# Ledger of designs, part 43: VH-VL binders against q9nrl2r1430to1533

Target 1, 104 residues: q9nrl2r1430to1533
Amino acid sequence: GGVHELSAFEQLVVELVRHDDSWPFLKLVSKIQVPDYYDIIKKPIALNIIREKVNKCEYKLASEFIDDIELMFSNCFEYNPRNTSEAKAGTRLQAFFHIQAQKL

## First folded at step 3 (VH-VL)

Design e6e (framework fv_erenumab)
Fold by ESMFold2-Fast, scan of step 3:
Structure e6e (fold): chain C 104 residues (1-104), chain A 123 residues (1-123), chain B 110 residues (1-110)
Amino acid sequence: as target 1 above (104 residues)
Amino acid sequence: QVQLVESGGGVVQPGRSLRLSCAASGFTFSSYGMHWVRQAPGKGLEWVAVIWYEGSNKYYADSVKGRFTISRDNSKNTLFLQMNSLRAEDTAVYYCARDTYFDLSGYYGMDVWGQGTTVTVSS
Amino acid sequence: QSVLTQPPSVSAAPGQKVTISCSGSSSNIGSNYVSWYQQLPGTAPKLLIYENDKRPSGIPDRFSGSKSGTSTTLGITGLQTGDEADYYCGTWDDSLSGYVFGGGTKLTVL
């Protein structure tokens, strides 16, 4: 990566954060409110963590950035049954991401 | 039962090294970030270091940067703090604590604490 | 000196209420969630409040938290002798890239 790649990752993360369906993904799931989440999900991640990694220049390749976003969606679908509001939001946000990621 | 148990504390001379361990049980250790926090005799809490669940991302208090190293072994459910070049001001009870993950940076609280292990650095 | 400022002590009688303040800056309390911790003499700290105003399971509702701008407060109602302890606020500081605690407040119940 370079300057323009970091700018592109930041722009995409900002677009994801601003999307109406980002609410399940803004921060890590509360282990106090959802105690079994971390027993089921072995590699938790959220948009706040991904954005911090972008700001610290930790993504060297677009594929690394994309892998972390896809992990976030994979965790959502693993934990949440398909008919939940979380899973439905995840499905719509993932589709939005796939369209925007074509620019990377 | 969810528990954290520290060990490895003791009395050491200035300039020496010591390694603390924290044994975790009753939860999926590999899924949680872990902190070290210390408290000097009669003083308040001072955060020392944190390590992410995967082990690659680490942060340290300025007072310990370059001297202390946080690490973890997820296969053994154990957190470590390697303390080098110890100073009198490092004398404290050292606690390990489990992160709550409640912030935009991933480090806003500690919901489970060990009982602490005492480190005394004396000449 | 602590990055987050708390009064060193507070006192009240049993059954009364107290508030403990914690003041910071835009890089810590102003940008991040705050937690509160209770430390009874000779024991490890215990989480009382997380995400500014939420209580963990098992924490009585007489403990409450609030945040406004760069300051936060812990409220305790119906004071009991068992509440005598040191209380600490804590949060992440973006400028330090590290977690910070307040200096602690010793609560004495008369």
Scores: ipSAE 0.005, ipTM 0.586, lowest interface PAE 11.7, mean pLDDT 86

Design e6f (framework fv_erenumab)
Fold by ESMFold2-Fast, scan of step 3:
Order: sequence, then C-alpha cells, then structure tokens
Structure e6f (fold): chain C 104 residues (1-104), chain A 123 residues (1-123), chain B 110 residues (1-110)
Amino acid sequence: as target 1 above (104 residues)
Amino acid sequence: QVQLVESGGGVVQPGRSLRLSCAASGFTFSSYGMHWVRQAPGKGLEWVAVIWYEGSNKYYADSVKGRFTISRDNSKNTLFLQMNSLRAEDTAVYYCARVEYSDFGLYYGMDVWGQGTTVTVSS
Amino acid sequence: QSVLTQPPSVSAAPGQKVTISCSGSSSNIGSNYVSWYQQLPGTAPKLLIYENDKRPSGIPDRFSGSKSGTSTTLGITGLQTGDEADYYCGTWDDSLSGYVFGGGTKLTVL
C-alpha cells in the first residue's frame, strides 16, 4: 500500500521535526558557517529534503525512507565530534527514531 | 479563522520597559515558531526576534540583543516580547508573525501576521 | 543600511508587467529560501511568495517569484490599481543568525 506507507512516513517526519533534538537536522548545513562540511560529507541530507521526497512519493519502500534518515544521523556523527551538542542531539533523536520506526 | 492580535503598546519614556503580547487563535499555536517584526514610522520592515515552537531556541537582531526577551506560553496560545532599556530608535509598530512551516525550524519567513501594536519611546 | 538591496520605487500603468529585484549575498539569498511580502497602505504585511517561487492559497498567479544565485525577483503581470503597495523580499542570513528584509520597493500604478 503506497498510500498508507506515505502517510506513515509523513507522520514520522513530523514527529522527528517536533522533537527537541531536531535542531541540527532541519535544513542543510550552511557552507558559509561550516565551509569544510561538504569536503567531508559527500551525501548531505536534512529533514526538509526527506519531507519533500515523501511529498513527491519518491520512497517506494520503507527501507529507502529509513536509509535516508540513517544517512542523516551517519553524517552528523561523521562530521561532529562525540562531545558536541550536535552529536548529543543526534544520539537522542536517533534513539527516538528507532522506537518510532517500529510503526513502519 | 487563523488570527494573531498584538497588545501592550503605548507611549513610554527612554530607559523604561514594556511587555508586548500576541494572542493566537484558529491554529495549533504549539506547533509553530513565532517572529516579532517592527516598522518605524515611514521606514521599512526590521526583524526583531524568533522563537522555536518548544520555546528554548531563540534568535535576536543585534540591535535588541541583551535588551529584549522573546518568550511564549503554549498553554495560553500567547507570544511575548519583553522590552527593557527602551530607546527612541525602538519607536515602531510591532507585529507578531507565524513561521510559515508547522513544526519546522526558525529559518523561514512569515505566513500569518497580526495587525500590529504601536510603541512610542519619547521624553 | 539593509543587507538586501531593492530599488526604492518602481512604476507602471494598469495592465502592464513589472519586476522588482532583490540582491543579497551567499550568506542569505544564496543559501536560504526567499519570501516576498506585500504591504498595502495602512495595513500589516501579507505573504505573496514563499520558497523562492511558490504562492500561498489565495494569491493570484499574476504574482511570481524567481531566484538565481544571490538575487531574487518578484514579477507582477496585469497590474491593477490595488497592487499599489510596498514590496519586501526576506530571507534568513546565516552570518547574522537572523532574518533580514530588503529595504522595500514602493510600487506606484499610474
């Protein structure tokens, strides 16, 4: 059921956006504020891009949606040292995502 | 209907304080970030501050940083702007406005605006 | 001393087309979505365009937006006397960590 899966993806993205720890993930990292980011991260992604993909029906399988969310967290942990506010927010939001993703 | 109504403006002497309120109705206030924007007489729009939907993430224009505090009470659907150490240059109509995306961050424009409340800082 | 540069005024006759430019830098227009706002005399601003080129429900299609690099343009076709207003571009500025507006353009329909 593509229609039902897309509704579930939209609900999950909304839950992630509303989470207190979503702030590092709402939009792409600024090249001006963080000029070396795109030298290190080759597949940048953020929640606004994922939501756009959901709205355009670009996810055919739940695994494709989950892969994009996991890529977002992977990028966070690759760029940001473990002791940063970004990495700590990412760790908490990823745990929340894993619980919510059980609904998919 | 979706509506924002500002109040609390008035005439005040330099160095004093005012608190502005913005009452929201017709939408889920707790799901949206909120802006304050001002406009001096005969001048253009100047952004003042923004607050995330949860209330802890805030940004301010350099001209007001350290003097103004943005806050919200989601249980009462109300946005506030506490203005301390007021200066003649703070004289303006103050608008509250809703961030155009529900639940998204602070980096977006304004889709719904209030009618404004006038603040005059004069001796 | 606005961060985004707009012409102070533009004028055209009813039925004509007009374009209003807005120029910024890589830290604002170059990196973030742009919105356009209309302010009729004596009223609060109204959103005309969001995400560079999208219209809210209720905004007629004669209003259009476009973005290229560090500049954005508002286009208005079929001008009506009721379009006489001040028009503002706006976007987030990463360097300032705040929202910025252009200085505004007064449209006169003669």
Scores: ipSAE 0.006, ipTM 0.616, lowest interface PAE 10.7, mean pLDDT 87

Design e6g (framework fv_erenumab)
Fold by ESMFold2-Fast, scan of step 3:
Structure e6g (fold): chain C 104 residues (1-104), chain A 123 residues (1-123), chain B 110 residues (1-110)
Amino acid sequence: as target 1 above (104 residues)
Amino acid sequence: QVQLVESGGGVVQPGRSLRLSCAASGFTFSSYGMHWVRQAPGKGLEWVAVIWYEGSNKYYADSVKGRFTISRDNSKNTLFLQMNSLRAEDTAVYYCARDEGLYYSDTYGMDVWGQGTTVTVSS
Amino acid sequence: QSVLTQPPSVSAAPGQKVTISCSGSSSNIGSNYVSWYQQLPGTAPKLLIYENDKRPSGIPDRFSGSKSGTSTTLGITGLQTGDEADYYCGTWDDSLSGYVFGGGTKLTVL
């Protein structure tokens, strides 16, 4: 909880955004383009929302930040079949996140 | 280098058909939604259709619905527009464009455009 | 008529600032991200602004976007003769289930 943790959250989000496998996670899934998404996913989240929460100092604990990132991956795996490009990108990005999150 | 190249335009009589192609290179085509946009001579931009990255979701402008079909072949990095029952009002330059935000996004921004292919429907 | 309304033309001198407005409704600009496109004569459109106010890599900071309610504005500062072009706003329309462009604004740099 403090300035060190906020700096670490921002750095980690930037690394996730820059990762080649971030494309499914950059922004919220469009209800118009994916109409059934919000029938299945009840707590949508994406990297742009998480970054905004970091910038507004809404994460009080590292666990809250980690929970939002994990929710993002959980939503991906719940909606997308395992053999899809989204699920494969999510698997690789989640592995990268787990390695980087050891710093938190 | 990211590039889109349209082909298949030409001069046709009303009621005929044309099939436009858009060849993509320099990016993972299968990861992006794709649009067709047209522009009549001296007029503004008019959106025609969009297709989801895997081909499952498609949307059309009301003016072309039932006559045009958007499709893609991800193994060949190619986008298509099948144009049936062509009308004089379909005369335009047709652009294909990549949607930066179609994946998990509400952006609908078209970040990469081809140079266009001209379709003239004339009797 | 186009569902997004832009002025047909705007003019200013080199070095000046112009703003180009785009007005819609709750089903389009009011609910969705807006993009702005520049079209130089004889060329394909080029993305200037996406997600209301963000610039793609390579677009100078002289170009800015903003959104308020059901309207959006493109700002151009330090006008150059090379900025003479048609400018289009664009967004998704929920009621039409399709993307819509404004009618376009021709910018003349005197």
Scores: ipSAE 0.000, ipTM 0.580, lowest interface PAE 11.7, mean pLDDT 86

Design e6h (framework fv_erenumab)
Fold by ESMFold2-Fast, scan of step 3:
Structure e6h (fold): chain C 104 residues (1-104), chain A 123 residues (1-123), chain B 110 residues (1-110)
Amino acid sequence: as target 1 above (104 residues)
Amino acid sequence: QVQLVESGGGVVQPGRSLRLSCAASGFTFSSYGMHWVRQAPGKGLEWVAVIWYEGSNKYYADSVKGRFTISRDNSKNTLFLQMNSLRAEDTAVYYCARGYPDLFESYYGMDVWGQGTTVTVSS
Amino acid sequence: QSVLTQPPSVSAAPGQKVTISCSGSSSNIGSNYVSWYQQLPGTAPKLLIYENDKRPSGIPDRFSGSKSGTSTTLGITGLQTGDEADYYCGTWDDSLSGYVFGGGTKLTVL
């Protein structure tokens, strides 16, 4: 392989980022736009942070990578009422993730 | 106090249908995925199905695909299993179980179980 | 064939230690958290271990779990007659898109 070969984690993150339902998860929630978010969510995370951790080889086990992705969905469902567009996007993207995670 | 109570079991003839219910109390039902697990007499645990917290995503064991349908009513804190085209090999105690973890990651395990309801498929 | 393999039975005397093995593959134990369940005769299963090695509140430290590669082990020390039960490992299987249990191990304390 070459310098352009992607790890399994990087490939999966790229697939998640490209999914139509990734929009609530691309970046950390803004304190300016959503001031009460960080009062409720104690372990904030987003796809850009997870991708950075993959690039820095910070995940030693697949379980650690999966835990961060699942934490991201957990935070979404904790903060957002179930009838919101954010929660609905999260439900669909999480299902997609479970299918794709079979590659890990 | 967190509790799950199954109902709807009974004795039915092959080819018939049954609908099982699971009433949840003592926790925010709408925040958890829910599972059905069965156990045939003298046999081990066999996973049947899971449904996500919103009811959008469902997964089934190959043995029940196309015959069983899992559903939920979050306004009534109730989980259902519609069982069609019942076979002798579906005879079992059926348990409902709360998915773990608590934060919508309901497929890693099951932390709360009901006491089960018995389904017997015989002539 | 069982997707997760456990020994059908294990036995030991009161006060002794036993270990119960559970073997799977990369699509299940190798990729996902493992749980262990205890089923006393005539009762519903009870969660004993979650996330490979953690105990729920109320589970004594005599019970321990560990995971290595595609295998997991339940350890029980200081055996008591009340520990006689069936023990099941369980995890999500990515290739099946479903949860799988081991075949179960009957523990007899003689």
Scores: ipSAE 0.000, ipTM 0.565, lowest interface PAE 16.5, mean pLDDT 86

Design e6i (framework fv_erenumab)
Fold by ESMFold2-Fast, scan of step 3:
Structure e6i (fold): chain C 104 residues (1-104), chain A 123 residues (1-123), chain B 110 residues (1-110)
Amino acid sequence: as target 1 above (104 residues)
Amino acid sequence: QVQLVESGGGVVQPGRSLRLSCAASGFTFSSYGMHWVRQAPGKGLEWVAVIWYEGSNKYYADSVKGRFTISRDNSKNTLFLQMNSLRAEDTAVYYCAKESYDILGTYYYMDVWGQGTTVTVSS
Amino acid sequence: QSVLTQPPSVSAAPGQKVTISCSGSSSNIGSNYVSWYQQLPGTAPKLLIYENDKRPSGIPDRFSGSKSGTSTTLGITGLQTGDEADYYCGTWDDSLSGYVFGGGTKLTVL
């Protein structure tokens, strides 16, 4: 690995954060605001946690980074019915991610 | 400096409507949930409503559900409370308050409060 | 009636210590982190304790919080006249889907 690979992860996280559909993913889902979430979702994750892991150099392989982003989307689709604003935002953001991730 | 400034309070007759505003400065408003909390004269704190950072997820106290609507305009850093069908028991100082999130983002508390705006519902 | 139960008042002399209790249930204190708020006469509430036992920057260590089961306590040591205030516990209630406060405890120093 190296500086180039970590720079690419940071750039991709920044693009995801700036996307109009990032709002459900910016921070961990609140137990306060969504009390049943953690009864259903066993491995919660969000863009702020992923960005922290990038900054601390915790991803050794690109596949580990991609797995965390995909886990975030899987959690969204598992908890939220497909016709919700959250699921629709997740679908669009995931498509955007797949296009951008081709550069990794 | 992180600040919240409420406005829009006043004296109104029962059955009327009033809209409160809360102007936020010194933090990224669009990243935090926002609350309204009220306090009747000589009484304790009573939570009224919360709106999540994106603006669509909202919760209300049973006492105001169906009468009050919380909303926000992230482009103007402003929180609102639309109060309809006002009753004498809605007389209170109304505070807006900002949520705080730790790095895990799973627990919320109110770390910054405004100074409040007074609503008096009287004939 | 408040969902969380606090004593309405407590009093002690300057330099003494006092504890303020707050009792709830499994749907609120039993499942969620608790905060404490201080309200000086004529002012807005101020965050005093968060996540059961943590202090914001600027809050002296003579203020402490603890939680056990469905109850929480605020401890104040070395009481000062400037501590005269109303103290509120607060947390989220999963059953109500809303934030709840205790009824408040008025602390008198004398």
Scores: ipSAE 0.005, ipTM 0.586, lowest interface PAE 13.4, mean pLDDT 86

Design e6j (framework fv_erenumab)
Fold by ESMFold2-Fast, scan of step 3:
Structure e6j (fold): chain C 104 residues (1-104), chain A 122 residues (1-122), chain B 110 residues (1-110)
Amino acid sequence: as target 1 above (104 residues)
Amino acid sequence: QVQLVESGGGVVQPGRSLRLSCAASGFTFSSYGMHWVRQAPGKGLEWVAVIWYEGSNKYYADSVKGRFTISRDNSKNTLFLQMNSLRAEDTAVYYCARDHYDLYESGYMDVWGQGTTVTVSS
Amino acid sequence: QSVLTQPPSVSAAPGQKVTISCSGSSSNIGSNYVSWYQQLPGTAPKLLIYENDKRPSGIPDRFSGSKSGTSTTLGITGLQTGDEADYYCGTWDDSLSGYVFGGGTKLTVL
């Protein structure tokens, strides 16, 4: 966990945020728009939360950062049926993440 | 010194194609994302496209999506914009700009070229 | 038509101060750091402010930035004739997956 590692995490989060398939993951799911989400998903997370944790130096190991990103995808696939736009976006973004994470 | 130099602008007829180049020097080109930004005569700045440092991730303004292609050659320190199906409203000065990376976030343009003029006219 | 809203023009006398506003939404200014760019007549834009309130090396402390919610402001004190330029705010828009600029503000020092 030094400045170099934080720069790598920030660069990857920025790439994820700017990916065409990031739209379901940018912010926490709205309780108003999706009322049952928080009954099903017990550990909600989104890219804005992960980015804040990177900026506050809360990740000490690459594995901690990777675990939070994977939690975000797991939540997506748990809540959203496989054929939804959200699940399809999640599948493509997760594949992109796995390629980029090899550099960590 | 850090420098960006655009080239390839000119006068073209509607429906034709043009390729712009941006030559980078004075920094490690392969470590930075790169943007294209345009400015129509007497108008404001309009973002066109960005390409990430490795060339794997690209984003486009809706106005150019499907017509323009951003690409880069890191071995030659050069950024490209392939412009197809040109329209009168594409008439502008085209700037290349370097995306700044920082601990907190990237996404601002810290170094700009002088621009190259594209005029789409019959 | 720009996604970020700026006044088209502002003016003040030499030595005075001006404030240029820029308004957006939760998907852009509300979620991302904002930058300001200066464009002198006939020249390329130049980075003036980044990450809401930081200045690049070589930018005088007369220039300052601030952000509150979905709006940002550029402040210029001790106005000089050389400050006559167009000023643009800019940020990433999460909903558009693209960078957006304000429409620009023309500063005249009378």
Scores: ipSAE 0.000, ipTM 0.573, lowest interface PAE 17.0, mean pLDDT 86

Design e6k (framework fv_erenumab)
Fold by ESMFold2-Fast, scan of step 3:
Structure e6k (fold): chain C 104 residues (1-104), chain A 123 residues (1-123), chain B 110 residues (1-110)
Amino acid sequence: as target 1 above (104 residues)
Amino acid sequence: QVQLVESGGGVVQPGRSLRLSCAASGFTFSSYGMHWVRQAPGKGLEWVAVIWYEGSNKYYADSVKGRFTISRDNSKNTLFLQMNSLRAEDTAVYYCAREPYYSDIGFYGMDVWGQGTTVTVSS
Amino acid sequence: QSVLTQPPSVSAAPGQKVTISCSGSSSNIGSNYVSWYQQLPGTAPKLLIYENDKRPSGIPDRFSGSKSGTSTTLGITGLQTGDEADYYCGTWDDSLSGYVFGGGTKLTVL
């Protein structure tokens, strides 16, 4: 896309970062704090990486941006059992994302 | 306001047990790693243990490994330290401290500390 | 036996500048972010520096941190009598799988 599409992606990422349930997603998972994470998750991603890609104009299509956000949630649900605080935060943030993505 | 309050300290004989508590308020407790740090009278800071935000990943200083157990109850915003087989060398002020959970850097630093609870192991 | 080595004491006059060193190894300072803590007499420690060189809100810019290789330093300018305290460096040690503190440095403002 264009300048307006890039602005829309930035606005959405800012809204996700500001959400109370963003805490598991702000930065990449630590190999020190969660040593088995990278044995299970092969394509790690986080909101800071996605925001950097938006700012560097690396998304050519809205679908590419959406795919990276969905990968982030998919990683959360793959690693974390359904009843954990991380999975619950991910479920609520994903629902919020789907509502906000209607602006795209 | 963000606050940590330790309790459960006291005077105990060698070989006995104590359980310390740390009550958290003013922040989302389940989003933070939690540490226990101790300081013997007139000595420096000695790290004791950490528990990650989810509660399953734990690490201990070699001096307490096998004797102390760190745990947390995220539904009650409370951190615990179960201290078994206490020795004179465990005499210290015990602080709880929080650490923001961050991924790619490791430890962010202990940004909020309690005021400490005193444990004295003597006969 | 501290894993991280600090001088036991430093001193300077009011208004002067001091630096406090902290030396480690590749498994701790060399691989991980460093924090610095201030402990005033009779109080709990307070975070002064995190991520090698960043200050929490409320910490004056007289306090600064730096890291080079396996060593880190805390700089304090414009010394005040209220700066008399013990100062500790701290970081994660990969080989110990635990957090380590330096032995502490007592700052005296003469």
Scores: ipSAE 0.000, ipTM 0.581, lowest interface PAE 13.6, mean pLDDT 86

Design e6l (framework fv_erenumab)
Fold by ESMFold2-Fast, scan of step 3:
Structure e6l (fold): chain C 104 residues (1-104), chain A 123 residues (1-123), chain B 110 residues (1-110)
Amino acid sequence: as target 1 above (104 residues)
Amino acid sequence: QVQLVESGGGVVQPGRSLRLSCAASGFTFSSYGMHWVRQAPGKGLEWVAVIWYEGSNKYYADSVKGRFTISRDNSKNTLFLQMNSLRAEDTAVYYCARDSFDYLGEYYGMDVWGQGTTVTVSS
Amino acid sequence: QSVLTQPPSVSAAPGQKVTISCSGSSSNIGSNYVSWYQQLPGTAPKLLIYENDKRPSGIPDRFSGSKSGTSTTLGITGLQTGDEADYYCGTWDDSLSGYVFGGGTKLTVL
């Protein structure tokens, strides 16, 4: 194997993935477990997809990267009522993201 | 050359403590998550603990939770395992291993391993 | 007992092909990438396969991996005496919040 030199976008995604509140965002929501999710959410995204886009150099501007992260949080708040563990995790992780994203 | 070297193993009595070290060289240590894996004599591999690259996120096997503490010093390129309240069933070769990066946000493998350090817990 | 189930042993003659199975559940193999490790007698483990079916540099194409549902297999073709070793599957388990290995399979080349 190769060794990695982490880009700024990859460093931030790794920090998000490793945050205690990342669990609702690691992978796309299962259609089997949550059948109505894709009826409500038309632009699904998750940290695994965002990280893959980073490693394939698909983000040309920091704004494109930020837009995908914000879409992920927007989807969370659209689907999940505010009192759910998912929405609470999303609120905390989004606050963490906003602090870290000031570096971009 | 990418290398991991464990140290700190030995013979120790039940109930005592031991601290293992793993010295990393040949790669940017601070960019990788690190694992401890053990193997009892004549038995299979058993995962012990992982620590993420920044040092804040840690996970432990149920068999060691509350007794073992994983830590790292990125300024010294060193990984540690503090083992407290040692039991006979903790007798094993302890390996330090580097976590492979993945694009799914989870641990998918260990691509670099040390040669191991032997811990024997006996009365 | 191991969370991931492997046969304890397999054997074949030089030049033959073997497959080693590894069975898990939806919380581990079903949800996560699988790796395979080779451990030669008296040595540390070595990564053979990662992300279900990929080989690290230096691993010959005689070794292959595949995943289907909650099971994974390691294939070895053109068996050589130097392949005699213990083989382990491994993956993350979401329900345990930890990494798990299979019980290991001893390959004997007779």
Scores: ipSAE 0.000, ipTM 0.578, lowest interface PAE 12.3, mean pLDDT 85

Design e6m (framework fv_erenumab)
Fold by ESMFold2-Fast, scan of step 3:
Formats: C-alpha cells, structure tokens, sequence
Structure e6m (fold): chain C 104 residues (1-104), chain A 123 residues (1-123), chain B 110 residues (1-110)
C-alpha cells in the first residue's frame, strides 16, 4: 500500500471509532473482568490496536487491514450470544464497515 | 521528550505516612495506565500498584493493599501514591512507570520509567 | 518466593551468547504477554522486549524473546561489556490481579 491507502485506513478507523456502536470494540477485553474471554478468543484485536498498526504503516495491502477488522467482528460473534447488546452493536457496525470498505 | 519525574521521598518513622508524586510530560497522560514499582536496597523489582487511564480501576500488590492508595489527576498530568502505616519493609526506591498501551483494561508492561525517589522507613 | 522464577546469575565472555529463562504458571506467563527489562547498575529499568518477542525502537536485534507454555526466555547474542545488568521478566497474573516480576538475573560479562 501507498500513502493514499494509509490515509484511507486512518479515515475509516476514525469513522468506526466515532460510530455509536463502537463501544465493544474500542479496546481489548479486560482479562480481569472477563477471564474466560482469552480461553475462547485466540486472536484478540480491537480498534485501538488496528489504529496503532495503521499509524506504524504495518498494513501493506487493503486486504490485510480488512482482515483485521473482520477478525474483530468474528471474535465478537464467537464470544457473545446473538441476543446480547455486544452482538447487536457488532452486527450494525459490521454493516456500516462493509459500506465504507467499498471506498478502499 | 517523554519523561516521568518522581518526588516526595524521604526518611520517615514506622507507622507514619508519605505521599509520592510523579509528574508526566511528553505524552498524552490521560490515555495510559500508570504503575508504581519499588526496589528495596540490593533486591529485585516489586510491583506495587496500577491505575487505569480513566482513574477508576485500581489494583494493588497484596503487601500494600489497605495501606497504600494510588490516584491520578489527569488535568495536571500527575500520578500519586499515598503511603500509610509505613513499615521498615517499605524501604525502597519507588519508580513510576507508564503502561505500554492506551485505554486497555489489562496492564501489558511498562515502556517509560522515572528515575525513582527513595523512601527510607527507620526508627 | 517470587511468582516468576529466574536463575540468579549468568555469565559469559564478550561475543558469546546467553539465554535467560523465566518460569511461571497458567495464570501469568501462560495467559498473558511477557515483557523483559534491563537494569544497568544505578539506573532505572528499561524495556527490552514486549508482547513476548517484539523489540522497541532502538533495541538491537541481538536481544530476542520467546514464550512457550508457561515459560519465556530472553536471548542475547554477541555479548558486549555494556550488557552487564540485571534482567527481569514481567507479566500480569490473573489470579493475583496484579503485575509480577521475576526475581532478576545478574549478567556478568567477563
């Protein structure tokens, strides 16, 4: 990826962070509050980690960036039952992401 | 320039209190968890306490729980450690240290350290 | 009675390689990211390794970390006299709800 792609990733991450449904995704789940999370989720990730990777130019391709965002949603749906506020927020934010990702 | 500077150390008698401060500069203090770590003369590192970025979540080593209180003032970029009921075993150099990441609920390590302030508890 | 066990000392000649071990349990090393710290005589600790195997900017590739199960190791190649220091492993312990350090290993380069 080029400079334009990195700028686009930063813009998209900012839009995701600002979205009302981003609250389950802003930072890593606390092991203290949810000890079993890391027994179930083997590749934890959150928007703050993805944003750090963008800022450090660690994404070489748009597909690598998209894969990390999709991993974040996959983790949400794996851990949280469908009827939870977390899963519902994840469903809405993922739909928003799919629309925005078409611009990449 | 990312920097942490401790102050407030000194010599105190057992059973008394002391308050340490740590002044932060060069980074967004309010975004990071902060730790206190101590080291007794000739001994290894011993973790004391952590306070998360927002100030409400705090954790303590069993050796200091109930006696020490960690707090922060994000408007002044300052971390504090209130030490009550001091014991000879609390004699150490006290370091403040910045956690590796922003807004995490679980501490992951310490990338910036102060120079330390010496606390001596003796009769 | 430190929660993480390190050898108290290790020594080697300049140019040689050393490995420093750190052993814990499922509630600490087995579940959490590990960091390694270097403390030169009379100075504050310095972060050498984070997230098990990553180096901060400015740390030479002579320093490496690895984690397997409930143990972690720090490797140092091409030893220099300036590497004489105490080395500590550290991680979060879920059972204690606190951060724990190893007892420290004194590296002597003779």
Amino acid sequence: as target 1 above (104 residues)
Amino acid sequence: QVQLVESGGGVVQPGRSLRLSCAASGFTFSSYGMHWVRQAPGKGLEWVAVIWYEGSNKYYADSVKGRFTISRDNSKNTLFLQMNSLRAEDTAVYYCAKDLYTEYGSPYGMDVWGQGTTVTVSS
Amino acid sequence: QSVLTQPPSVSAAPGQKVTISCSGSSSNIGSNYVSWYQQLPGTAPKLLIYENDKRPSGIPDRFSGSKSGTSTTLGITGLQTGDEADYYCGTWDDSLSGYVFGGGTKLTVL
Scores: ipSAE 0.000, ipTM 0.585, lowest interface PAE 13.2, mean pLDDT 86

Design e6n (framework fv_erenumab)
Fold by ESMFold2-Fast, scan of step 3:
Structure e6n (fold): chain C 104 residues (1-104), chain A 123 residues (1-123), chain B 110 residues (1-110)
Amino acid sequence: as target 1 above (104 residues)
Amino acid sequence: QVQLVESGGGVVQPGRSLRLSCAASGFTFSSYGMHWVRQAPGKGLEWVAVIWYEGSNKYYADSVKGRFTISRDNSKNTLFLQMNSLRAEDTAVYYCARGEYLDSSFYYYMDVWGQGTTVTVSS
Amino acid sequence: QSVLTQPPSVSAAPGQKVTISCSGSSSNIGSNYVSWYQQLPGTAPKLLIYENDKRPSGIPDRFSGSKSGTSTTLGITGLQTGDEADYYCGTWDDSLSGYVFGGGTKLTVL
C-alpha cells in the first residue's frame, strides 16, 4: 500500500473511534468478562487492532482494510442478538462506515 | 484437547545454533500471544521471549536479546525459537506457553504450557 | 538475582494454611496484574492465579491471591500432600519491557 491509502485509513479509523456508536468496537472483547464470545467468534478483531495494523503499514490494499472492518461488524452481528444495544450500535456504525468507505 | 508440544532440543557446543519448535493444537493458534520460558537444572523459571498473535510485536529478555529470535507460522500452528551464539548458561528445559487471548495485556499470564524440550550447551 | 523476591521455602502440616509472599517494585507488581504458577516435581508449570486474584477453571478455592501496593501473596488453605511443589509469582516489568518471575518457593507438606 501507498502513503495516500495509509493516510486515508488512519483518518477513517479515527472517525470510527470518535463515533458515538464505537463503544462495542474500541477494544477486544474480554475473555474474562464474556467467556463464551470466543467459543462463537473465531476471528476476533477491534478498532485498536485495526489502528495498530494501519500504523504498522500492514494493509497493502484498501480491500484488506475494508475486509477487517467488515469482519469486526460481522462478528458483532454473529454474537449479539439483533435487539441488543451492541447490535444496534453496530448497525449504525456500519452504515456510517459504508458512506465513508466510498472515499477509499 | 488443547496442547503444546516442543521439539528440537539436544546437545550442542558453545557458539553453535539450534532451532526449537512448538506445535499447537486444539485451539485457534493465531488468536494468542505465545511465550518461551526456560528453566536451568535445579533453578527457577526464566522468561525468554514473547510474540504477539499476528507476529509483529516481539519482546526479549536482556540475556538473549541479539542472539535469539522468536517467530511463528500461523498457517502451520507452530512457534519457533532460533537460538544463535549459544552459551553454557543457555542450558535449560525450554517451555513454550500460551499467552493471553488478543488482549493488550497478553504478557500478564500463561495458561497452557508444553512439557518442555531440553537444550544442553556443553563442550 | 530475581527481580521479584519470594521466600525460598515454606512448610506446614496437612490441613493447615500457608501464605507465600512475593515482593517487587512500582515498575512490575505495583503497575501490572500478577499471576501465580505451581510446578509439581518433574512437570511443567501450571497457572494457579491470574489477574491478582482470579482462578482458572479447575483450580480449587483453597488457592487465593491478593495484591497490595508492590507485593502479592498466594494463600493455600486445607493443605494436602499433593500441594508439594514450587510456587512462582510472575508479572510484566515496564522498565525491562519483559516478563519476570519470582525466584520460587518450595512448599513442603510435613
Scores: ipSAE 0.000, ipTM 0.577, lowest interface PAE 12.7, mean pLDDT 86

